VHH binders against Vitellogenin-6 (vit-6). Designs and how they scored, part 25

Target 1, 176 residues: Vitellogenin-6 (vit-6), of Caenorhabditis elegans (p18948r1340to1515)
Amino acid sequence: ANCVVKSTKINTFDQVAYRNQFTPCYSVLAKDCGSEKSEPRFVVLMKKINEKKEWKNVKVVYGENEIEMYKTEEGLICRVNGEEIEYQPESEIEKKQYNIIWLNKNTLKFDSDDVTVQFDGVNARIHLSALYRNQQCGLCGHYDNEKETEFYDAENQENTIPKFAKSYLYKDSKCN
Below, E stands for the ipSAE of ESMFold2; O stands for the ipSAE of ESMFold2 at other seeds; V2 stands for 0.75 times the mean of E and O plus 0.25 times the DockQ between their complexes.

## First folded at step 17 (VHH; framework vhh_8k46_1)

Design b44 (from b33 with Y107E E108Y; at its last look DockQ between E and O 0.63; V2 from the best seeds 0.00; counts 0 for: pae O 3.6 > 2)
Fold by ESMFold2 at other seeds, look of step 17:
Structure b44 (fold): chain B 176 residues (1-176), chain A 123 residues (1-123)
Amino acid sequence: as target 1 above (176 residues)
Amino acid sequence: AVQLQASGGGFVQPGGSLRLSCAASGFTFDDYAMGWFRQAPGKEREFVSAIRSSGGYKYYAKSVKGRFTISRDNSKNTVYLQMNSLRAEDTATYYCAASHYWPMREEYIYQYWGQGTQVTVSS
């Protein structure tokens, strides 16, 4: 199952499409909701990082690791636990729990047994293993094979985004 | 009403150890992740360590990994930072903080902050 997140459109794991506008605050795209509430195995977050361009920052929280992917004028950047890694053709950074793969100069892939995130600085594609059927939540839906959602309530799509799908309602000058 | 009281700072020689504590009140401690940040004079506040609400996942800055250990005791509403092999560069005011949110390394997601405790590593 795949969730496709384009500039202003999301096609969920259950193939429900709706419009969404990202802000400078992180939103939860997909999260492990089947484990202990305080200990999800993964959380996939996205925020807008440029006022005029559709550039995004994607962060993957995976166990004790935080992987950040974002676009700059110099290209796509990946940081692992705060440390930048560089593009190298046919290169990947392998850890015991996950891999980071440059598909090309402009596309990164975070790959694990639980979740795969492909990102090009603007758009993301998220794949979940079948183990998360009925055990995921976020803007990418519930992965429960039911296509009806609350996301169709109105064209004010920020008003239709479920509260549990957003990871940041914290008041800060950058986010509120 | 929310209070985070950090303690355990002081003066220590290089190579020494300190244990910081942060006692929390005025909120449901078990629902919050806890973090430690530090700020040296003239520097930006920086992430040191964090621990999820159940204690299952722990996060460390590269500069302290292997030397510092974070832990929590939810029955005492307290988070701890064991600091070993201290260096002059560890000199700073250490702040504890609490958050419901992700990611753990981002300062701005922390809702509640303590007043800090001073750690000075000097011969």
Scores: ipSAE 0.339, ipTM 0.716, lowest interface PAE 3.6, mean pLDDT 80
Fold by ESMFold2, look of step 17:
Structure b44 (fold): chain B 176 residues (1-176), chain A 123 residues (1-123)
Amino acid sequence: as target 1 above (176 residues)
Amino acid sequence: AVQLQASGGGFVQPGGSLRLSCAASGFTFDDYAMGWFRQAPGKEREFVSAIRSSGGYKYYAKSVKGRFTISRDNSKNTVYLQMNSLRAEDTATYYCAASHYWPMREEYIYQYWGQGTQVTVSS
């Protein structure tokens, strides 16, 4: 299943569409919510980074790794654990548990057995393994076969779309 | 009132070791990730290491990986940074911080900050 995230529209894993506006604060797009006693295996975050353009910053937290992808005037940048990765046409950077693939100069793919994130600096496409049915939460919904539970918030309570979306938005003084 | 009290800094020769501690109070320690940042004279504050609330995931800056080890004791509300094979470039004020957010490498996500402890590595 796929979640498609555009600047003002999100199509969830269960094919429910709604409008959302990104801010300079992180929003949780998708997160492993399967166990309250362990850390999430992955967290996918997005924020807006430019007032005049629809440029975004995407973070993928995967175990002990943090992958950052974002658009600049000079192109799409990828950092792995704080270190920038050089663009290499038609190649990929292999790691023990995931791969980073430049599809072209303007599109990156983070690929793992759990989650895949494709990003072009503006829009993202997220794919989850079937293992995460009923085990995922975020702006991309719950990945179940039921549209009725799509908008359960971070506390797993059904809400209106604005309250649902607000529950996954970070709140801090630096990005308000 | 939230307090983070860092200690264990001092003067040490290159190749030496120090262990920093940060005692926390005023919040539910078990719910927060803990991080260490440092600031050298004339430089911006930079990420050093972080540990998630359960202790299950640990994060390190490239410059310290393999030399520093972060750990936590939730029964004592304390996070530690074991600093081995110290170098002159490790000279800085070291700050502990707490967050319940992701990712760990970004300073502005941390809600609570300590006053810091000085580490000086000089021959």
Scores: ipSAE 0.597, ipTM 0.844, lowest interface PAE 1.4, mean pLDDT 85
ESMFold2 (binder alone), look of step 17: mean pLDDT 86; pTM 0.872

Design b45 (from b33 with K65Q E108Y; at its last look DockQ between E and O 0.75; V2 from the best seeds 0.00; counts 0 for: grease 24.6 > 24.2)
Fold by ESMFold2, look of step 17:
Structure b45 (fold): chain B 176 residues (1-176), chain A 123 residues (1-123)
Amino acid sequence: as target 1 above (176 residues)
Amino acid sequence: AVQLQASGGGFVQPGGSLRLSCAASGFTFDDYAMGWFRQAPGKEREFVSAIRSSGGYKYYAKSVQGRFTISRDNSKNTVYLQMNSLRAEDTATYYCAASHYWPMREYYIYQYWGQGTQVTVSS
């Protein structure tokens, strides 16, 4: 299943569409919510970078690794655990549990057995393994084939769309 | 009131070791990831290490990987940083911090901060 995230519109894993506005604070797009007392295996985050352009910053937390993708005037930048990785055509950066693939100079893909994130600096596409059915939460919904529960917040309580979206926004962050 | 009290800093020769501690109170420690940041005079605060609430995932800056080890004892509301093979460039004030959030490497996602403990590594 795919979640498509645009600047003002999200189409969830269960194919429910709604409007959302990103801010300079991170929002959770998708997160492993399958075990209450275990650390999530992945967390996918997005925030706005530039008020004049629809540029975003995406962070993928995967185990003990943090992958950051964002657009600048000089192009799309990828950092792995704080270290910049340069664009190389038709190459990929293989790590033990995931791959980083430049599809072209303007599009990156993080690829793993659990989650795949494709990002072009503005929009993201997230794919989850079927193993995460009923075990994922975030702005991309719950991946449970039930449209009526799509807007359960971070505490799995049904809410209006504005409250649902706000529950995945980093409210206590010292951003902006 | 939330308090994070870091201790264990001091003066040490290059190649030496120190163990920092950070005692936490005023919040549910078991629900928070804990991090260490450092700041040298005239420089920006930089990430050193972090540990998730369960202790299952640990994060390190490249400059300290293999030399520093983070750990936590949730029964004592305390996070530790074991610093081995210390170098002059490790000289800084070390701050502990707490967050509910991800990622761990960005200082602005941490909600609570300690006052820091000084580490000075000098020949």
Scores: ipSAE 0.634, ipTM 0.850, lowest interface PAE 1.4, mean pLDDT 85
Fold by ESMFold2 at other seeds, look of step 17:
Structure b45 (fold): chain B 176 residues (1-176), chain A 123 residues (1-123)
Amino acid sequence: as target 1 above (176 residues)
Amino acid sequence: AVQLQASGGGFVQPGGSLRLSCAASGFTFDDYAMGWFRQAPGKEREFVSAIRSSGGYKYYAKSVQGRFTISRDNSKNTVYLQMNSLRAEDTATYYCAASHYWPMREYYIYQYWGQGTQVTVSS
């Protein structure tokens, strides 16, 4: 299953689409919610770089590793545990439980057995293994095959969606 | 009221060791990740190490990897930083902090901060 995240629209793992606006504070796109809540195997986060641009910063927390991908005027940057890695076409940066793959200079892919994240500086595509059915949460939904009516109820959708989306937005951080 | 009390700093020669402690109160310690940051005069706070709530995942800055070890004791609401093979560049005020967010390496995602403890490494 795929979740497609654009600047103002999210299409969830259950093929439900809704509107969301990102801020310079992180939002949780997808998280392992089947393990102990304090130690998810992965967390995928997104924020705007600043209020003016639609450029995003994506953070993938995977075990003891933190992978950051973000766009600059010089291009797409990837940091692994705080250390920038350079673009290398036709090569994979091999790690223990995951790979970092440059699809081209402007598109990165984080690839693992649990979660795959493809990012171009503005939009993301997240794929989860079937093992996470009913075990994931975030702006990408719950991966539970429920795609009836919630999205099609215009009044309830807007009221429910803003509260749903705010529940995954970081509130008590010093982000500006 | 939330309180984080860091202790264990002091003076040490290069190559020496220190063990920092941070005792926490006023929140559910088992639900929070704990981190250590440091700040030298005229510099911004920088990430040193962090540990998730159950102690299963640990994070280290490259500059301290292999020399520092983070641990926690949830029964005592305390996080520790064992600092070995200390260098002059480790001289700073060390702060403990708590967050229920991710990721661990960014200063601004931590919600609670201690007052710090001074570490001075000098020949």
Scores: ipSAE 0.612, ipTM 0.847, lowest interface PAE 1.5, mean pLDDT 84
ESMFold2 (binder alone), look of step 17: mean pLDDT 85; pTM 0.860

Design b46 (from b33 with Y57W; at its last look DockQ between E and O 0.51; V2 from the best seeds 0.00; counts 0 for: pae O 14.5 > 2)
Fold by ESMFold2, look of step 17:
Structure b46 (fold): chain B 176 residues (1-176), chain A 123 residues (1-123)
Amino acid sequence: as target 1 above (176 residues)
Amino acid sequence: AVQLQASGGGFVQPGGSLRLSCAASGFTFDDYAMGWFRQAPGKEREFVSAIRSSGGWKYYAKSVKGRFTISRDNSKNTVYLQMNSLRAEDTATYYCAASHYWPMREYEIYQYWGQGTQVTVSS
């Protein structure tokens, strides 16, 4: 299943479309929500990084790794655990738990057995394996084949779209 | 009220070791990731290490990986930083912090902060 995230529109894993506006604070797009006692295997986050351009920062937390992708005037940047990696056409960094793939100079792909995130600096496409059916939450919905419960918030309460979206929004010093 | 009490700092020669402790109260420790940050005079606060709430995943700045070890004891509400092979560049005030958010390397997402403990590495 696929979730498509554009600047003002999200099409969820269950094919429900709604409007959303990103802020300078991270929002949770997709997260492993399968166990309340276990650390999530992955967390996919997005925030807006420029008021006038529709540029975003996407962060993928995957195990002990943090992958950051964001647009600059010089192009799309990828950092792995704080260290920038270079554009290399058709490259893979190293075969392991995940791969970082430059599809071209303007599009990156984080690829793993659990989650795939494709990002071009503005829009993201997130793919989850079927193993996360009923095991995921975030702005991309709940991947439960139920459209009527798509907007239950982070505490699984039925809410309006704005309250649903706010429940997945970080509150940090950049936003308060 | 939430309290994070860092201790164990001091003066040490290059190559030496220190063990920092941070005792927590006023929140459910088991639900929070814990981090260590440091700040030298005139510098920005920088990430050192973090450990997720279960203790299973650990994060290190490149400059300290292999020399520092983070751990936690949830029965004692305490996070530790074992600092080995200390260098002059490690001189700073070390702060512990707690967050229930991701990611771990950005200081802005940490919700609770300790007062810090001074580490000075000099010959």
Scores: ipSAE 0.410, ipTM 0.755, lowest interface PAE 2.9, mean pLDDT 84
Fold by ESMFold2 at other seeds, look of step 17:
Structure b46 (fold): chain B 176 residues (1-176), chain A 123 residues (1-123)
Amino acid sequence: as target 1 above (176 residues)
Amino acid sequence: AVQLQASGGGFVQPGGSLRLSCAASGFTFDDYAMGWFRQAPGKEREFVSAIRSSGGWKYYAKSVKGRFTISRDNSKNTVYLQMNSLRAEDTATYYCAASHYWPMREYEIYQYWGQGTQVTVSS
């Protein structure tokens, strides 16, 4: 299953399209929301990082690893656990639990058995393993083959699209 | 009232070990991620380690990975930091903290803080 996230439009894992505006605060696109856990095995986050350009910052938390991808005037930057990595054409950065692949100077792919994220600095494409059916939540929906429950919020309550989107804002000390 | 009581610090020789404990009360411990931060004289507070609410995910600063182990016991509302192979640069006041939010490495997202416990590594 695939979720396609553009600056103003999201196509969910259950093929429901809706409009969304990103803010300078992180929103949860997809995360492990298994019924037995309060902490996810993965989280994919996105925020807007430029007021006028549609540049985004994507953060993937996967195990003990934190991967940040964001666009700058000079191209796409990737940081792994706080350290920047260099663009290397035709190269992969292999880790035990995931791969990081530069498809070109401005397109990066995070690849793992659980989640795959492709990002070009503006738009993202997220693929989830079928093991996360009924165990996923976020702006990308619930991956449950049911369109009527797609806009349940982080507390599993049905809402209008604006309230649904606000329920997945990640609150931190820098965002109100 | 919320309380985080850190203990287990002390004076230890290089290469030695200590185990820190942080006992929590006044909130639902099982719902919170727990973190350890440290501050040496003349330096800013820095991230050491964190553990998610279920205990399944653990985070470590590069400087302590492989030497420190974080754990939690939700039945005792306590988080632990086992510190092995201690070095002089580990000397600091160690603080425990709790948060619903993330990312776990940023001290600004932690809502509750303990009073700290002193760790001194010197021969």
Scores: ipSAE 0.000, ipTM 0.161, lowest interface PAE 14.5, mean pLDDT 78
ESMFold2 (binder alone), look of step 17: mean pLDDT 83; pTM 0.847

Design b47 (from b33 with K62R; at its last look DockQ between E and O 0.71; V2 from the best seeds 0.67)
Fold by ESMFold2 at other seeds, look of step 17:
Structure b47 (fold): chain B 176 residues (1-176), chain A 123 residues (1-123)
Amino acid sequence: as target 1 above (176 residues)
Amino acid sequence: AVQLQASGGGFVQPGGSLRLSCAASGFTFDDYAMGWFRQAPGKEREFVSAIRSSGGYKYYARSVKGRFTISRDNSKNTVYLQMNSLRAEDTATYYCAASHYWPMREYEIYQYWGQGTQVTVSS
């Protein structure tokens, strides 16, 4: 139940591999698509932020929280709701809905009961609980145990986005 | 044509309150998240608050959390910003915007913008 997202290759939750190239516009990697009339419980987004170093920005939207992870020359940065944080524990007097964990100076982990996102500034690994089988959508596929039905990628040359992948890329005139 | 019409700005003393409204037309309001941004002269436009389409999730800049409250009335295609305990640093033009994307704190992902309403907090 892992999706591995590298600079030009994505290996989906159903272990289908295809080529994808990120742009300065967000793409949806994984999203709660099983919420009937409700807002998704999570959305995982990625965009490119450096043309030369394949550095990415990852956003995790989890309820009313927005977590941003991205690489700089000074290291990997994490922001929670717009505020930069260092690795440190949160208050013990409240029940936590998620944790932010520095696995090392170059790798961050967002951890929750619904979704786990590990990110090193370039590549991401996303884990979903089994509760999201048939309930998720995005570049990581549909998590439905069917390789041919929902997310088979046509053979593309480099720099070509397949049709289903294009549907998860943000469409805004300022990004295009 | 899409229209976002912000109103309710004005002059107020420090510690006072104002309520902004943004009336929307030309799109399916129930499908869009709504946000408020502000821009003071000589400064960058900054995020203030946002509310998802269902009204279930609300987002606030740290500088306004606890003082401002966002709400929406989908039957009137209107989003509101109740601003309490106003300070001089809240002086800005306030813009409403709409998006069906995430995250809420980035102005780049908003697709429709209103003309803004001026809020001035001065002794």
Scores: ipSAE 0.662, ipTM 0.871, lowest interface PAE 1.1, mean pLDDT 83
Fold by ESMFold2, look of step 17:
Structure b47 (fold): chain B 176 residues (1-176), chain A 123 residues (1-123)
Amino acid sequence: as target 1 above (176 residues)
Amino acid sequence: AVQLQASGGGFVQPGGSLRLSCAASGFTFDDYAMGWFRQAPGKEREFVSAIRSSGGYKYYARSVKGRFTISRDNSKNTVYLQMNSLRAEDTATYYCAASHYWPMREYEIYQYWGQGTQVTVSS
């Protein structure tokens, strides 16, 4: 299953589309919600980093590793645990649990057995293993397919979606 | 009111050890990740280490990994930083902080901050 995240539109793992506005504060796109609540196997976060452009910062938390991908005027930057790794054809850095792949100069892919995140600085595509059915939460939905229309009632009321989206937006942080 | 009280700093020679403590009150400690940051005069505050609320995941800056060990005791609402093989460049004020967010290395996501404790490694 795939979730496609664009600047103002999200297509969830259950193939439901809705509109969302990103802010300078992180929103949770996808998170392991089936494990111990303080130790998810992964968390995928996104925030807006430029008010004039649609540039985003994506953070992938994977176990004890933190991967950051973001767009700059110099191009797409990747950091692993705080250290930039923009180009490493072969490396002595241990990456046994996941891989970082440059698909091209402007597109990165974080790849693991649990979650895959492709990012071009603006838009993201997230793929989850089938093991996370009914165990995932975030703006990408719940990956359960039995409540595919829960975001909209029979009259297509938007207020349910705004409350859903706000629940995954970071609050009370220094993100101004 | 939320309080984070860091202690255990002091003067130590290079190669020595110190253990910092941070006692927390005014919030549900078991629900929060705890982090240590440091700041030397004229420098920006930088990440040192963090530990998730259950103690399962631990995070370290590259400069301290293998020398520092973070731990927590949820029954005492306290986080610890064991600092071994200290170097002159470890000299700084060390701050503890708490967050229920991710990621751990970004200081902006920490919601509560302590007053800090001074560590000086000299001679």
Scores: ipSAE 0.655, ipTM 0.866, lowest interface PAE 1.2, mean pLDDT 84
ESMFold2 (binder alone), look of step 17: mean pLDDT 84; pTM 0.851

Design b48 (from b33 with Y57S Y101S W102S; at its last look DockQ between E and O 0.01; V2 from the best seeds 0.00; counts 0 for: pae O 19.2 > 2, placed apart)
Fold by ESMFold2, look of step 17:
Parts: C-alpha cells; sequence; structure tokens
Structure b48 (fold): chain B 176 residues (1-176), chain A 123 residues (1-123)
C-alpha cells in the first residue's frame, strides 16, 4: 500500500484523494495505531518549512530513532538523532533496524520492514507493510480498504475534511 | 606515538574470504571513528568502510556492501574488516585510519593512518 503526499493533495492508502494544506506545524501522515498502550513502532510527520515555496520537512520516528529530512538551497539534508548525515554517493548508512539510502543528491529513502518513506524535499511516498492493515491512522487514512471511513479523525469519529486534517496536527509547545 | 597496525592480508582465490585486523595504540580508541580505505595499483586511495566510535553506525562503499563487514572491539583497541566473496577488483593495499570526527568517505578527515596490508585476489 502506498500513500502519495503532494503539496496540496493526498492520495491515501485506500486510494481516496483529498486536498490538504500543510502548515509550519507537523501533521501526522502515518502512524502505528495498533495498540493504545504500546508505543507506536513508527510515526511519519510532515510540515511546511518555507511559506513561499512548497518545501517540506519530514520526520520519521522509528523506535528510539528520529530521522529528519528537509530541503535547503544546497539540496536535501538528513539528520539522524540530531546528527547531520552528509550525502555520500558511494556509501549507505546501515543501522540494525533500518537503512537510509540516498537515491541521489535530491532524493532520500528511509527503509525498514514496517514502513518506507521516499522524499524529495516537496513530495513524499509512504509504503506500509501489509501487517499494518487496520492498524494505521493519519492523513494517509486507515489502510482498511474502506473509503467511507477515511475521514475519521484521531479519535475515530467521522468529520468534515477540515476537522479531519486538524485532528492530525502534531501538538508541541510551539504549535497547538 | 600513534600506531595503526593492519594485518590479515594475503593471496586468495576469487570468491574467497579474508579478515583484516587493525590494532591501535597511542590514542583513546573509544573516542575515534575507524575507517578502511584501499589503494589499487595506479589508482587513488578510495573509501571502503567506516564505523562510529560506539560501533553503532557502519558505512560501506557501494562496491563492497553486502560482501564486507566492519566491526570493532573497543576492549582490544581493534577494528576488523571481514571480506567475503572477494573479486579481482578488490586487489589493493588496505589501510586503516582513525578520525575524531564522524566517519565519512572523505579520506582528508582521517588524522591517523596505518601502513596497510596487501590483499591480492587472483586465480
Amino acid sequence: as target 1 above (176 residues)
Amino acid sequence: AVQLQASGGGFVQPGGSLRLSCAASGFTFDDYAMGWFRQAPGKEREFVSAIRSSGGSKYYAKSVKGRFTISRDNSKNTVYLQMNSLRAEDTATYYCAASHSSPMREYEIYQYWGQGTQVTVSS
């Protein structure tokens, strides 16, 4: 299953398209929602970082790791747990549970058995393992093969599209 | 005096395996990232693999990924390179190197260098 996230349009895991506008605050694109009491195995977040251009910041929280990918004038940058990882065209970064792959200077791939995120600084493509059927939530929908339930919010209530989108804003001390 | 002493090289058939070791002394090994580079006859020194001081992140040149494995034992001040499925193009002098900076492919960031060990892959 794929979710395609473009500047103002999201095509969900269940092939439902709708319009969404990102803000400078993170929104949840996809999240492991399989158990209320367990920590999510992954969270994929996106925000707008340049109001004049369609540049985005993507954050992947995977286990105890935090991966940030963002576009600059010099190209696409990756940080792993706060440490910037420079483009190295003849090497790959291998971790025990995931890989970071530079497909080229302008395209990054976070690759794991659970979730894959490809990002070019503007658009993202998210792939989920079939293990997450009925266990994912976010702006990418529920991955439950039900188009009628795609706009249920984080509290699993059916909403208008604006309220649905707001329910997946990631709240922190600087964003409400 | 800083010393990096690489060993374990030799002659091997294509498809064979070798394990390189690099013993370090004269600096606080636990604070340094370690790298392996190689230089084939008539070519410039090139990156092979690197490992962070903690042993967590490992880096590989694309030409060796899946065939070579880097590891380190901080209790023995030693970095290793396990080389499997060796090919003729792997023939080179292999150098270990140390950097206080993050492990990278750029050999200019490595402060200490060993004398190297020869690996020859030929039938």
Scores: ipSAE 0.000, ipTM 0.158, lowest interface PAE 18.3, mean pLDDT 78
Fold by ESMFold2 at other seeds, look of step 17:
Structure b48 (fold): chain B 176 residues (1-176), chain A 123 residues (1-123)
Amino acid sequence: as target 1 above (176 residues)
Amino acid sequence: AVQLQASGGGFVQPGGSLRLSCAASGFTFDDYAMGWFRQAPGKEREFVSAIRSSGGSKYYAKSVKGRFTISRDNSKNTVYLQMNSLRAEDTATYYCAASHSSPMREYEIYQYWGQGTQVTVSS
């Protein structure tokens, strides 16, 4: 199943579409909310990085790894645990549990057995394995084949779209 | 049905102490991380503390670190929050929550929530 973010439009894993105003603060797009694991396998976050442009920063927390992808004036940048990974045509960076793949100079893919994130600086596509059916939460919905529960917030209460979206805003000291 | 029952709230003077309890049923408690959150009138729900399913790692908001202690008793399916040196700013409804995932400050990862217990710190 796929969740697609195009600028401000989100198409959830259950094919429900709505619009979200991203801010300079991270929002949770998708994360492991499963009941069968002690630790989450992944969290996918997104924020807007420029007021005038539709550029985004995507962060994937996968196990002990932190992957950041974002667009700059110089192009699309990828950092893995703080280390910048250079664009290399027709190549990929392989780690034991995931791969980083440059599809071209303007598109990156984080690929793992659990989650795949494709990002071009503005738009994202998130794919989840079937193992996360009924165990996923975030702005991309619940991946449960139920359109009527897509807007349940983090408290699992049905909400209007604006309240649902606000419930997945990642809070920290700079983004209260 | 899953239930989280928070208790132990009440009225206390500044500098006083309270101990909150949250009794769990309807799921395998030992597999879940537990968290405490609070919400004052007109404020957003905020993170207070969390503890891994094993009890090994404990997490605290900066505002409560050194004053509050989280613990759990897996034999009683209960998580506790010992609150010392209470201040007026600690006045809120306190909620316990459970997650099968790691105990993070993001309230969105918690699947089960209690009804809350009121803590009021005043003279």
Scores: ipSAE 0.000, ipTM 0.103, lowest interface PAE 19.2, mean pLDDT 77
ESMFold2 (binder alone), look of step 17: mean pLDDT 83; pTM 0.837

